# Designs tried in a protein design chat: VHH binders against B box and SPRY domain-containing protein (Bspry). Part 11

Target 1, 197 residues: B box and SPRY domain-containing protein (Bspry), of Mus musculus (Mouse) (q80yw5r259to455)
Amino acid sequence: SPLLTQLWAASVLGSLSGVEEVLIDERTVSPLLHLSEDRRTLTFIAKKSKVCSDEPERFDHWPNALAATAFQTGLHAWIVNVKHSCAYKVGVASDQLPRKGSGNDCRLGHNAFSWVFSRYDQEFCFSHNGYHEPLPLLRCPAQLGMLLDLQAGELVFYEPASGTVLHIHRASFPQVLFPVFAVADQLISIVRGPLAT
Below, E stands for the ipSAE of ESMFold2; O stands for the ipSAE of OpenDDE; V2 stands for 0.75 times the mean of E and O plus 0.25 times the DockQ between their complexes.

## First folded at step 4 (VHH)

Design t42 (framework vhh_7mjh_2)
Fold by ESMFold2-Fast, scan of step 4:
Structure t42 (fold): chain B 197 residues (1-197), chain A 124 residues (1-124)
Amino acid sequence: as target 1 above (197 residues)
Amino acid sequence: EVQLVESGGGLVQPGGSLRLSCAASGFTFSSYAMSWVRQAPGKGLEWIGRIYSGGSTSYNPSLKSLVTISRDNSKNTLYLQMNSLRAEDTATYYCARDQTYSYDWGEDSYFDYWGQGTTVTVSS
């Protein structure tokens, strides 16, 4: 429920004990992105110098990548360092998100398969299925936390350092969701959880 | 007619500082991202950094500690502040109108208009 998500969020925001280890799925990484050896950092390279293999999992146009971890039930939390990027999207996507092409069906926030928080320059937005809600933030977050409650149908974006909730989206989510990432300026990195080894 | 005109280049001593300017005309300057790019003699182009229309900045990691990019939209002017200059910073410096991606474009970076360049020589 909404109350349970808010109580869980209050519990985790100061301790990080509920934050999961999330790694990027190398097979999905766009040729516009470089993935670090630890599979946590995505760097925008802006050159398609790599010959794209015709792998069905790989995004071939938009600078997108998926996590290797699939969420099917329960409560999930992860944190992304976004301090070094002025252009990014983070959130969740259905396993049905198309990987090929330049259309809106592969563009995060413009289709029924993705739910994202985005930054472009000094503008912040939540986007799903072509619906875009501007977020009037007073400061640029250095880290973004995400809490996903699949039973309650809540996706929460928050700032871990301050414990501030930035946005809550409520929906009936598909059975299988992945953390999803896009970066078009510098880099973003998944923060190691306190339980990560 | 889009025009970009760099100024402020010249001879500087090692360890010195220099500020370059780029005067823009013929377009709505405040609506575009702008970049600085340099080319040392006999070398390729090296991107220095960009400033977005809203003021966010992004720098080449190799140069981030040495440079600051700013803009004054009321004067249609782009600036590059350079500190702790070294002989290897000797180059022609260009400003460029930057069509580098919104995060939704997924296309290669490109610059559609360039200035003529201003030369910086770092020598004792």
Scores: ipSAE 0.388, ipTM 0.699, lowest interface PAE 2.3, mean pLDDT 84

Design t43 (from s27 with S58Y; framework vhh_7mjh_2)
Fold by ESMFold2-Fast, scan of step 4:
Structure t43 (fold): chain B 197 residues (1-197), chain A 125 residues (1-125)
Amino acid sequence: as target 1 above (197 residues)
Amino acid sequence: EVQLVESGGGLVQPGGSLRLSCAASGFTFSSYAMSWVRQAPGKGLEWIGRIYSGGSTYYNPSLKSLVTISRDNSKNTLYLQMNSLRAEDTATYYCAKDQGYSYGWTEDYYYMDVWGQGTTVTVSS
């Protein structure tokens, strides 16, 4: 039965339209990351090549960045191209996520303020508040879709090309959430949605 | 049983070069990121760098010009090439199976899953 539910959900997600294009908030981007001019691509540079700015919004240790758009209610969907990276985290974070420091309170998936799908080389997991659920994937996804339903309290990770659901997390989410990103190998990029200009 | 065995340490003159090896067994070496970490006498651990299964490398910025990490997946072996060695490079060198983000200017080495016994490098005249 779980397999039939999974296949049905995949069919529904494969027909989903209205995927949003989100842009990264330049003020939040870690000095370990380069943000492209179109604000869609994050590249891991592993070196602080410029003087750290002291904006309160900016992550100063972990290679994190937030989207510029906050989600407060409703249904939201976005897609990230992850083909070129073997080390990344994508998901959502509360506006209460601390920006400064090297501790777990700023490390995505290790605090009460972030919910992420993670890849580290050939290993995949879902992480929240230090709880890590391994995800047995048959192949590395080239793109990751996220679907956030704040009314229903669901965060879904799926593969857009196949419509396959990779993970569903159910929770009572904070009212304000941002797409959140971390990359520690090469690059990831936000896919231009059907409604993007 | 997962095992990592470092070798190649010894006494080297200042300005010299040395290559360390790490032999891995008990897991699918070709599927995991690997790191090198060192510990100078009486000091904390310092991350040197990591190499992903596909060969991409990232280094502690303080050490990048002095070291090169490579791997041979067919031999289940990890390497650390060190050049222009100084007295400050005297340390025990460990290879580790890397399970998360590691950055050489912080205490992030605690994300390493499996550690070898280490090999000692002494830089002295």
Scores: ipSAE 0.528, ipTM 0.731, lowest interface PAE 1.4, mean pLDDT 83

Design t44 (from s62 with S58Y; framework vhh_7mjh_2; at its last look DockQ between E and O 0.51; V2 from the best seeds 0.00; counts 0 for: pae E 3.7 > 2)
Fold by OpenDDE, look of step 5:
Structure t44 (fold): chain B 197 residues (1-197), chain A 129 residues (1-129)
Amino acid sequence: as target 1 above (197 residues)
Amino acid sequence: EVQLVESGGGLVQPGGSLRLSCAASGFTFSSYAMSWVRQAPGKGLEWIGRIYSGGSTYYNPSLKSLVTISRDNSKNTLYLQMNSLRAEDTATYYCARDTGEYYDFWSGYSTPEDYFDYWGQGTTVTVSS
């Protein structure tokens, strides 16, 4: 029931005193991205950085990055400020997500290992395994909240300012998931704590 | 019906400048990212650059020529300003609409045709002394 989902989201949002501190794993950051010192802001560079070290964990083609901490159990919530970007992907990815290559296997939302909310200019969609579900949003969200319930197998995208649920995805998620990010326009930033309002 | 019509091509001397235009119709131009793509004789498609609806621009890092992409949403027109043109800039230049949900051209290193859903007929630029 949409109502039950809304109530669930509201209940979780009411308890959001527990927004987790999500930080980016610098080892995973694509050479197309700059990571801030506080490990919360990803900026699209548009040119591959020559200074990027070649770790096995690092994405080498797509402008992707993973969070440093994996989720394995329970309920998780984090918020990303996306007001400055008209091209981004945010969501979760399994540890099975390949890091190297230009193929769809490394492209978020185009493989079985990632579940993402995607913006490309005025187009919004939820993407997983090459399926892109259009999201007819009335306005561009300035912030995106993610709620992940691993027990229930639910991933919720919502707008923190209004509490509006933008999309709900239900699936049997793998045991290990990471917050995942991509940006191809300007920057996105992980919001720290309850400052999301 | 979606239409894109390029204009402004022609013969230019090396070192010269040229401004191309792309007139868009049949869709809400202001809501779409737009790209310029070119094809030199006997070569594949090369992505030049993109402009989002908000005005942010990105360019192919491999371009040696100076290019600037702009748009006038009130006129439904896309522009490509090219300066310091060289012989290797000789090509047919196309404006194309990005596919949005189905296309996220993140790196600009490849130009698959399916990244764009509509193309103009192209305008030819010849750089020669």
Scores: ipSAE 0.741, ipTM 0.867, lowest interface PAE 0.8, mean pLDDT 90
Fold by ESMFold2, look of step 5:
Structure t44 (fold): chain B 197 residues (1-197), chain A 129 residues (1-129)
Amino acid sequence: as target 1 above (197 residues)
Amino acid sequence: EVQLVESGGGLVQPGGSLRLSCAASGFTFSSYAMSWVRQAPGKGLEWIGRIYSGGSTYYNPSLKSLVTISRDNSKNTLYLQMNSLRAEDTATYYCARDTGEYYDFWSGYSTPEDYFDYWGQGTTVTVSS
């Protein structure tokens, strides 16, 4: 039920070690993005960077990046400040996500390797494997929380300020998942977890 | 009924400037991303740039030095300012309601007509060398 789902999210977060420190892996960052020095902010620059090194792990077409931290077991939570962007995707991807090319196999939410909450202007959806579930949000979230419960096979998107659950996806996830990001407007920033300081 | 009406086209000498307008009606203009697209004679469609409902803008890199897109949501109007015009900028200029995802023109994609669900009739700009 919706009430039990919201109580579950609040209870799980209250019993966790807290929001994890998630940092972006600079080797993966698309040439369409600039990564801040603290590795938490991705800014869309709308031109291919001439200074980015060519790396096998780097996304070369879509404005994607991965976090450096992999999740394999347990319960994990992280928060992204999305208040400045009206075009982004956030979620998780497997290590099998291809990095090169303009096709759907590297496009987040359009393949079997990525699971994302997506925003395009005033439209929101959850996307996986080319299936897009519209999310009729009344209001654009300023922050987006993710809760990954690998034991239960659940990925939860929630609004941290209210504790409101925006979407729950249940699946048999692969062994290794990374937080994944895409930005096509302005910037998004990973929020530093309170327990990491 | 959704309508988009461009105006402000005409003849201009190389190095000149023009400001195009697009009057929108029949929908909540302030809730939609908008784009400008052009088509030179005998050529395909070329995307100029996008402005989101909140005002942020992105441009085709080859045209960035030439153009500025703005909008006035209180007047339901989209604008394209063009400066330092060249003969190759001769084209019909369209405004379009934008429902698509961002994509990068580096990949050599043709204009993604599927991302624009309503188009104006266009206004013609002629730059005579």
Scores: ipSAE 0.297, ipTM 0.648, lowest interface PAE 3.7, mean pLDDT 84
Fold by ESMFold2-Fast, scan of step 4:
Structure t44 (fold): chain B 197 residues (1-197), chain A 129 residues (1-129)
Amino acid sequence: as target 1 above (197 residues)
Amino acid sequence: EVQLVESGGGLVQPGGSLRLSCAASGFTFSSYAMSWVRQAPGKGLEWIGRIYSGGSTYYNPSLKSLVTISRDNSKNTLYLQMNSLRAEDTATYYCARDTGEYYDFWSGYSTPEDYFDYWGQGTTVTVSS
């Protein structure tokens, strides 16, 4: 089936350079997060760092960060290690997502500009524009794969090890999308493929 | 059906310590994050801290040195240990079932209603001689 083929293709890409190309944009990283030197790991520090400058791209309230790479066309796949966190959000966001403030317009899944899979303790859901779909997962994923097909208008969340689809969202997406991340427990890491150096 | 019952409040002298308990019933306690929130007389709500089902804790940075949150999933009980209590710690203390996002005192903790789906009735702590 086309979907199973896409998942297999995403798994292959995730094991190769396709996953290696996604890095966090350090200018967007919330003061509640620490970004590793390789720009792949976000750690929740639960304490706002004193920052001398307030960049317009930087989230200033929610523990959010964006990838440095924008997606406009084609098929994109990336994998995040979520084993060490029980509170995170991963997915995609429009370049129009507001960066400043504590309101729902900056809260991933509660605005028209973000589409996320979230874990909050033992609860999982998919969220977009204040619509929250509970996902009855029996096992917590150690890695979460995302496949974005802009031609088909599909965002797929899957478990890379098993190829199991966790959720599919279909939509006409905005012209520019970024992988987006939020962490409120421990850390998450973008998985590096075997060809990354 | 879902119930949260706080206990352990009372009068304590400045510099003293107090442990609050919250007994949970009517839900699978071991599957939910829990928070402590307080409200001083005539003031807004102040988030104290959160504990995830697995025991990981996060605290309001203003209060981290003064409090410890713990839980016993086998007893469906949440605890708040408070040390070095001061007059400004006088408040009603609430336990709440936490289904929401991280809150930070420095970010202006406003209203937690979207984030906490059940609250206890509260227990009052008065710090005075």
Scores: ipSAE 0.628, ipTM 0.799, lowest interface PAE 1.2, mean pLDDT 83
ESMFold2 (binder alone), look of step 5: mean pLDDT 81; pTM 0.824

Design t45 (from t1 with S58Y; framework vhh_7mjh_2; at its last look DockQ between E and O 0.43; V2 from the best seeds 0.00; counts 0 for: pae E 3.7 > 2)
Fold by OpenDDE, look of step 5:
Structure t45 (fold): chain B 197 residues (1-197), chain A 123 residues (1-123)
Amino acid sequence: as target 1 above (197 residues)
Amino acid sequence: EVQLVESGGGLVQPGGSLRLSCAASGFTFSSYAMSWVRQAPGKGLEWIGRIYSGGSTYYNPSLKSLVTISRDNSKNTLYLQMNSLRAEDTATYYCARDTGEWYDSSPEYFDYWGQGTTVTVSS
C-alpha cells in the first residue's frame, strides 16, 4: 500500500534524531566536477578545465564523487537538492567500487557495487548491477531523500517535501557503504539540516 | 514509429556556415535529449553535442569548429548551426535520440538515428 509505505517513511523519519552531515570527499571528485568549498555542491564541468590531483581514490572518467564518511551500521538519512540538474545519480556505493576507468565497473548503477536513483532528462530509474528499473514519476523531484537501513537491508528513495516514497530497494548490502553522487548537468547539492516532513 | 530525418546538408566553401535540421516524429520530442553525431569518410563516429529537453547544451570539447545546437519543441525539430566550416568537417551528420548517460556518448547511448545528411566542405 502506498499509504503504508508513506507511513513507514514517516515513522522512520520521525525516529531519526537528526540528519547526519554528509560531505563530499574531495579526493574522489572526478575532473568533470567542481566541488564547492563547503564540500556539499557538485557542479558538472562541460570542459575539463581544471587540473585535479592524481589520487588513487579519484574517479578519472565518470562524473562521480563519494562522501567522506562511510556507513557501516544503523539507520542513515540524507537529502540532495537536485532541482537544477536533469542528469544525475544519487545513492550508495561500496568501498569496492573501482575509481579508474571508463568501463561499467566505474559507472554507477552498472556494477554490483552501486545502488542509485538515476535521472536522465525525463527518465527516472533505479539502477544496480546493470539492471535499470524505470520509475514512473509524475513530476521531477526537487529534492531526493535517501534512507538507508543497513540492519534491515533497505534503501529508500523519497521526496522530502511530500514524504512520497519513490522507490524501495532491499538487498544484503556490504559492510561499508558511502553515499555516492554523479552529475552531468548543472549541479546537485547536499542539503544540511533536519529532514523535511 | 520513431523517425528522425536530417536535412540541410550540401556543398559549402571553407569558412562558410550551414544549418542542419532534424525533424522528429513518432515520439514526444520535448521529453527527450537529442544529440548530433557525425562520421567523416573512413573515420569513426564522433559525438558533436547534446541538448536536453530543457535546453541545456553540451558539446564535444575536441571540436574545433563552432557549433550550436538548439531545438524547437513546438516544431519537433533539432538544429545544428555550424560556422567557419573547414575541410575536416566534411562528414555525414546524424541526429539521434539520446537515451544514454553523461558526456561520454557512445553509439549505444542512442536508440534512434536518422539517415543522415552529408556535408561537404570544399573549394
Scores: ipSAE 0.808, ipTM 0.904, lowest interface PAE 0.6, mean pLDDT 91
Fold by ESMFold2, look of step 6:
Structure t45 (fold): chain B 197 residues (1-197), chain A 123 residues (1-123)
Amino acid sequence: as target 1 above (197 residues)
Amino acid sequence: EVQLVESGGGLVQPGGSLRLSCAASGFTFSSYAMSWVRQAPGKGLEWIGRIYSGGSTYYNPSLKSLVTISRDNSKNTLYLQMNSLRAEDTATYYCARDTGEWYDSSPEYFDYWGQGTTVTVSS
């Protein structure tokens, strides 16, 4: 997309107008995850927490969480530090994403409700609706940036340090999207900064 | 050709310890997650644990106190240390190349398997 490329270049030279802080919605956090006090770091604990309140919004099987911020229009960007994890998914999900059960409807990338960049050890994919597109990356990124353009219908995954675009997905997205996360090894952390590093 | 060869099985007494090895060849071992799986006589497959290429380990909760998985990427070798063995731990032990997606220990996600090494725990 020419528009996303132009906006990307401008973001490298300056800060994004109206950059929003992305924080995890604690009510959504899987019992397989620990959420930090500042609501930015998800740590995989490999055993379901016994001390976990029943919430309608909580994922109860897959190690998922949603951000509290919903996006309905415009351009949005956020960055996740993924340096310490070899098993994670990051992207966006609709408000229709189910929260309960072990089925694919709650498994990020395996349903029509979620669009994610996935890492499993040294392998990377973009996944949506059970379609898994391998991404042949030469190295493991330390940070992943996401840029969502709801008017153009584009979701961009990029490496902030180099400015390298890792993947672009074009679609007509649902009206309401949340940043979505999953981690199954160590931890990932939401970064406050702009697209540039 | 991808090849996985387990060794180190045999007869042990209850309470004993045993270390199994899995020699890997025909692929870039340091780039793959690996799993150990066992099958007791007349029983189904039981996943033991996973080790990622970077060394992070995750175990079947029912076996966690009995086992330690390690790897030496420079020697293309996967290890399973087993302690405090009981008769119920008698099984054939397999190493497998793990392509499973996340916290999923289903055997259909293991694309290459060794032939197995048999461990017998008997008085």
Scores: ipSAE 0.243, ipTM 0.640, lowest interface PAE 3.7, mean pLDDT 85
Fold by ESMFold2-Fast, scan of step 4:
Structure t45 (fold): chain B 197 residues (1-197), chain A 123 residues (1-123)
Amino acid sequence: as target 1 above (197 residues)
Amino acid sequence: EVQLVESGGGLVQPGGSLRLSCAASGFTFSSYAMSWVRQAPGKGLEWIGRIYSGGSTYYNPSLKSLVTISRDNSKNTLYLQMNSLRAEDTATYYCARDTGEWYDSSPEYFDYWGQGTTVTVSS
């Protein structure tokens, strides 16, 4: 069963015509993060920017950001370059994820509104609603792929270069999901779609 | 048994500099993030900064321009360089193995601590 799941995931990934164009929503970006002009790179700046406006959609404590595109149906794939960061979280979040406050309700992986793959130095976990599943990885991935199948109710984390599935989470997801990002070391970048260029 | 031993504390004059060391044993030092934490007499713990296994560093913003954290994985040793010391920097300085969630850096989540080394800034 685990082998069949791996083969299924590899087959689906192989049949994709490319990954999606995902851009970060600049209005959600935490004051601890710098967003590049192409809206693909988040850099951890370790100090709050006094220039950052306090908009309702903006995270004000945790170093989080959301994608500009919402997913409600279908099959979606995107890739993040994580080579330069030792501390990050990537995955999906509900539109109900709170933006304000320092509590666990805004902390990715510690609430009912976010599902994330996380790295903290040499430790890797999948986290949702305060449940943390350690992932025994022998090597730090340079890129992380995410595949979201809303009809099947599956979120897949994989390494694009090797095609290795790192984790599969199955759930009945809420109506609206956004790719979500957090960075607490250096930077991460969304890889450009389409896959061939 | 995991051990962390700080050294290099002492008396220093205002405006002076000091370098603290932390010798680690009993675990694979090169695989863990490490933090420095201080405690002034009668006060709570104050996080100074963190260094990841690969050398990337982050500091308490109030202390960033005054301190530098470094490590030598081949010697299992962590360092804290302090410059422009003031009387309010008088404290016991601890090194700790950092198992806290990133950004939060709450000292209560660190799993092993040294005994501390005392720094006194006075004329």
Scores: ipSAE 0.498, ipTM 0.746, lowest interface PAE 1.6, mean pLDDT 85
ESMFold2, look of step 5: ipSAE 0.234; ipTM 0.627
ESMFold2 (binder alone), look of step 5: mean pLDDT 85; pTM 0.848
ESMFold2 (binder alone), look of step 6: mean pLDDT 85; pTM 0.848
OpenDDE, look of step 6: ipSAE 0.168; ipTM 0.620

Design t47 (from t21 with S58Y; framework vhh_7mjh_2)
Fold by ESMFold2-Fast, scan of step 4:
Order: C-alpha cells, then structure tokens, then sequence
Structure t47 (fold): chain B 197 residues (1-197), chain A 125 residues (1-125)
C-alpha cells in the first residue's frame, strides 16, 4: 500500500548512519557546466568554456558530470537540491559510461550504463537504456534523495522532506557505480548532511 | 488532433528581420517546452533554441545574437524573431513540441514528438 511504502521508506532512512559526503569529480565536468569551488554545485552555462582541458574522463558534449566516489557494495544515500532547475538528470552510472561524443551512448538514460530520474520542464520520468517511465508527480521536488542498495539491487528516488518515495528501480547493477548528474537549466547542488550546515 | 502550424516565412533581403509564428492546438501548450529547428537546403537539422513553459530561453550559441524566442501562452503561440539575416539563414524553419527526455541542441531530435510542417525563409538580394 502507499502507507506501508511510506513507513518502509522512513524506516530504511532512519537506519542509515547519515547521508554520504558526495563531491563532483572536476575531471569529468562537461564544458557546458561550471563547477563551484566546494565541488557541490553544477551550473548550466549553455556556452562551452574554452578553459576546460580535454581529459579522457571529461564529458565533451552532454552537460554531464560524475561524483568522485565509486560505490561497489552496501547501502548508499545522497541528496541533491533541485529547486532552482527545471531540466536535470540525477542517478547512477557505470564506470563504462562513454565520455566522448554526442550519441546516445553518452546521453544519460539512453544507454545500458546509466539509470536516472529526470525533470524536463513540467514532466518527470525515470530512464534507463532508452526506456522511459513517466512519473505523475503532483509537486516539483525541491530536494531529491537517492538510496542505492547494491546487495538488494534497488535504486530508490525519494523526497527527503516528506519521506515520499517517487520511484523504485530494481535491477542487477554493475559492480562499480558513480552518482551521476546532468543539468540543462540554472543549477543543482549536492546537499550537505543536516548536521553539516 | 495535436498540431502545430507555422507562418511568416518568405523572401527577405540580407540584413533584414523576420518574425515567424507557430500556432499550437490540441494540447495544453502552456505546460510544454517548445523548440525551433531549421534545415538549410541539403544540410541536416540545426537546433535554434528552446523556451520552457515559464518563459526561460536557451539558444544554440552560434545563433544566440541573431534570434529571440518568445511565447504567448494565452494565445497558444510560439514566436521566432530573427534579425540581421544572412544568406546562410536560408532554410525551412520548424517548430516542435519538446518531449520530457529532450534537452538536445544537436541533430538528435527523436524526442520532439510533434513537429510543424515548416515555413521556408529565403535570404536573397
């Protein structure tokens, strides 16, 4: 039931020792994005910066970035402030995700290497490998939480303030996953834990 | 029936200005992002820009100084204002309803789910 799902989500979140410290890997940041000095905020600049070097790790077309932390086992949780953007993608990606090119193999949600919750204007969906599941949300979330259980094979998207589960995806995940981000309007930022402000 | 009807194309002299219109019907226009795309003779599709339901705009950087996209949600109409037109701006111009998976500014427009028929702009002396 919806009530039992809410209670389950609250119980799982309450059992965590806290939200993890997740920072953006500046080597991966697309030239369409500006990364803040604290490595938590990605701003869409819509015009490629000529300052960015062309490392193998760097996305060169899509406005993507990866976290510096890799997840291989266990239970992981992180939160992103999405209040200021109407066009973003957040979720996880395999280390096999290609970084170069304009094709679907680098486009989050359109390849076998990424699993994302996305907002485009007033529409929300979950996307993986070109399969897109519309999500009928009544309100635009200000913060989006992700909970990844690699042993259970679950990726959960939830709204931290209300404890509302927005989507659960079950799959056999690759052995190495990174939090992944894309933003195509304004900015998004990784939230510090409640005790870190 | 969901449809987009473009108007305002024609012959214009170099350095001139032109405003294209796109009339939308059959869907809640005020809830969707809209895009303009063009195709020059013998070339691929080139994304011009998009406007979100709330009015925020983003443009192809190669075109941003030459075009302005606007919308009137009360009239279900999308506009493209073009200034300082050049011969290389000769193309068929399309409006498109932007689908929730698409923030593309490249040739891949597979998630633009409704397209207009196009209106032709010829820049010639």
Amino acid sequence: as target 1 above (197 residues)
Amino acid sequence: EVQLVESGGGLVQPGGSLRLSCAASGFTFSSYAMSWVRQAPGKGLEWIGRIYSGGSTYYNPSLKSLVTISRDNSKNTLYLQMNSLRAEDTATYYCAKDQGYSYDWTEDHSYMDVWGQGTTVTVSS
Scores: ipSAE 0.444, ipTM 0.682, lowest interface PAE 1.5, mean pLDDT 83

Design t48 (from s62 with S31R; framework vhh_7mjh_2)
Fold by ESMFold2-Fast, scan of step 4:
Structure t48 (fold): chain B 197 residues (1-197), chain A 129 residues (1-129)
Amino acid sequence: as target 1 above (197 residues)
Amino acid sequence: EVQLVESGGGLVQPGGSLRLSCAASGFTFSRYAMSWVRQAPGKGLEWIGRIYSGGSTSYNPSLKSLVTISRDNSKNTLYLQMNSLRAEDTATYYCARDTGEYYDFWSGYSTPEDYFDYWGQGTTVTVSS
């Protein structure tokens, strides 16, 4: 049930010693995006920027980027500030996600290699492999938390400020997953490591 | 029945200004993002910009200095203000209901039909001396 699921998720979140600060992999950043010097903020510029080279790792069409950290086992948590964007996707992707091309195989949520929470204006969805589940949210999250349990096969999306679970997806994930990001309005930022004392 | 009706087009002189309107009916206008798209004679569709339900805007960088998009949710009306018009701005202007992923114009993947589910009939702007 939704209540039992929230109680379970709260118990798991409470066991974490903190959330991880992940950094964007500069080599993967789409030319439609600007990456900040601290490698935490992605800004949608809607105009192809100059890149030093067209590396195999770089997305060349969709406004996507991957984190530099790969997750292979255990529990991982990270938070993204999304308050300034009306159009974004955040979640995880397999290292097998294609980087080149404008088709659905590179479009987050439309292929077998990506699992994302998405916002477009007032609409929220969880998307994987072309299946889109609308999420009935009462308020737009200012921050979005993700918890990945590779042993249990669970990906949790939650609102850190309220502790509310927004969605849980259960699956047999590939052994290598990366946090993945797409921005089509303004910017999103990975939250700096725990500031709590 | 969803309807979008553009108005305000016409003949303007180079350097002039013009405001286009789009009257929406048949849906809860205040809950949808809306876009302006134009098509010059013999050319493809060019996205101008969008306005989200809450009023924040995003523009085609090539046009950002020339246009302003606004909306009045109480009147179910979308606006496009254009300034410093040039002959190259001669086009049919469409308003469209926005279903998402506007960056598809920049990706070169999707046709406008893939991300706009309803379009107006268009209003023609001619910039000529």
Scores: ipSAE 0.469, ipTM 0.725, lowest interface PAE 1.6, mean pLDDT 83

Design t5 (framework vhh_7mjh_2)
Fold by ESMFold2-Fast, scan of step 4:
Structure t5 (fold): chain B 197 residues (1-197), chain A 123 residues (1-123)
Amino acid sequence: as target 1 above (197 residues)
Amino acid sequence: EVQLVESGGGLVQPGGSLRLSCAASGFTFSSYAMSWVRQAPGKGLEWIGRIYSGGSTSYNPSLKSLVTISRDNSKNTLYLQMNSLRAEDTATYYCARDTGEWHDSPTYYFDYWGQGTTVTVSS
């Protein structure tokens, strides 16, 4: 139907021109992560000896970080390079996601406040509120695209190079959503759009 | 039939080194992340580290300076190299197949374990 055709076309267009410039919010970055100077690359450092300001926004256990930009309305697209990591989560989280503690309430995909695509070694899944849907991918994606349509209530994960839709989640999303990231192996990087400097 | 068999444990003097091995069979070893965990006398399980199928490693920060995990996919074998051993490193060491989510409790993320090999650090 028209919806599926439109979603496919939107996915391809997002890959080519509609990709947003997303930056990580340094105040949210877990002590287990290093954030690059351009605020696009998160590297897993596996040590909590790093001195960080004690902001209420900062994750203090899980290796999580949020984007600096909140999405309230409309259509949004961004791409993450995941080639160098065997353990990562990318997607969206509401502003209600707790930042402190080691429980499932702060663990992406295990609470009502986060919706993520995850890789653990050779396994891929979509996770939300403790529900985990395995994704039988034929190849490891080097880049992951996300398309968030707040009007339609759709979050789409796709492979930008091929335009292949990997997963679609439909829900009535909270008005305020942030791109969210976690990495537990090597690094992930937000891809600059075609017109980025 | 999945099997994991640890070897290489024994008595070692403080400051010494040991290399433990874990022989895997009954599954496609090269497709799985593998972990080492240990249990000291009178203590709970302590995760040492993991190695992903492609060779990337992640370690418990408390142990990172003392250990190195490696694998040989052609031999279906996992290794744990330990250096500068201390009395508090005395424990039974287990290898485990790691198919789970991110590591906050060893028992939630491992579907198969070996029988363990004992390392005693003393004179």
Scores: ipSAE 0.249, ipTM 0.572, lowest interface PAE 2.5, mean pLDDT 84

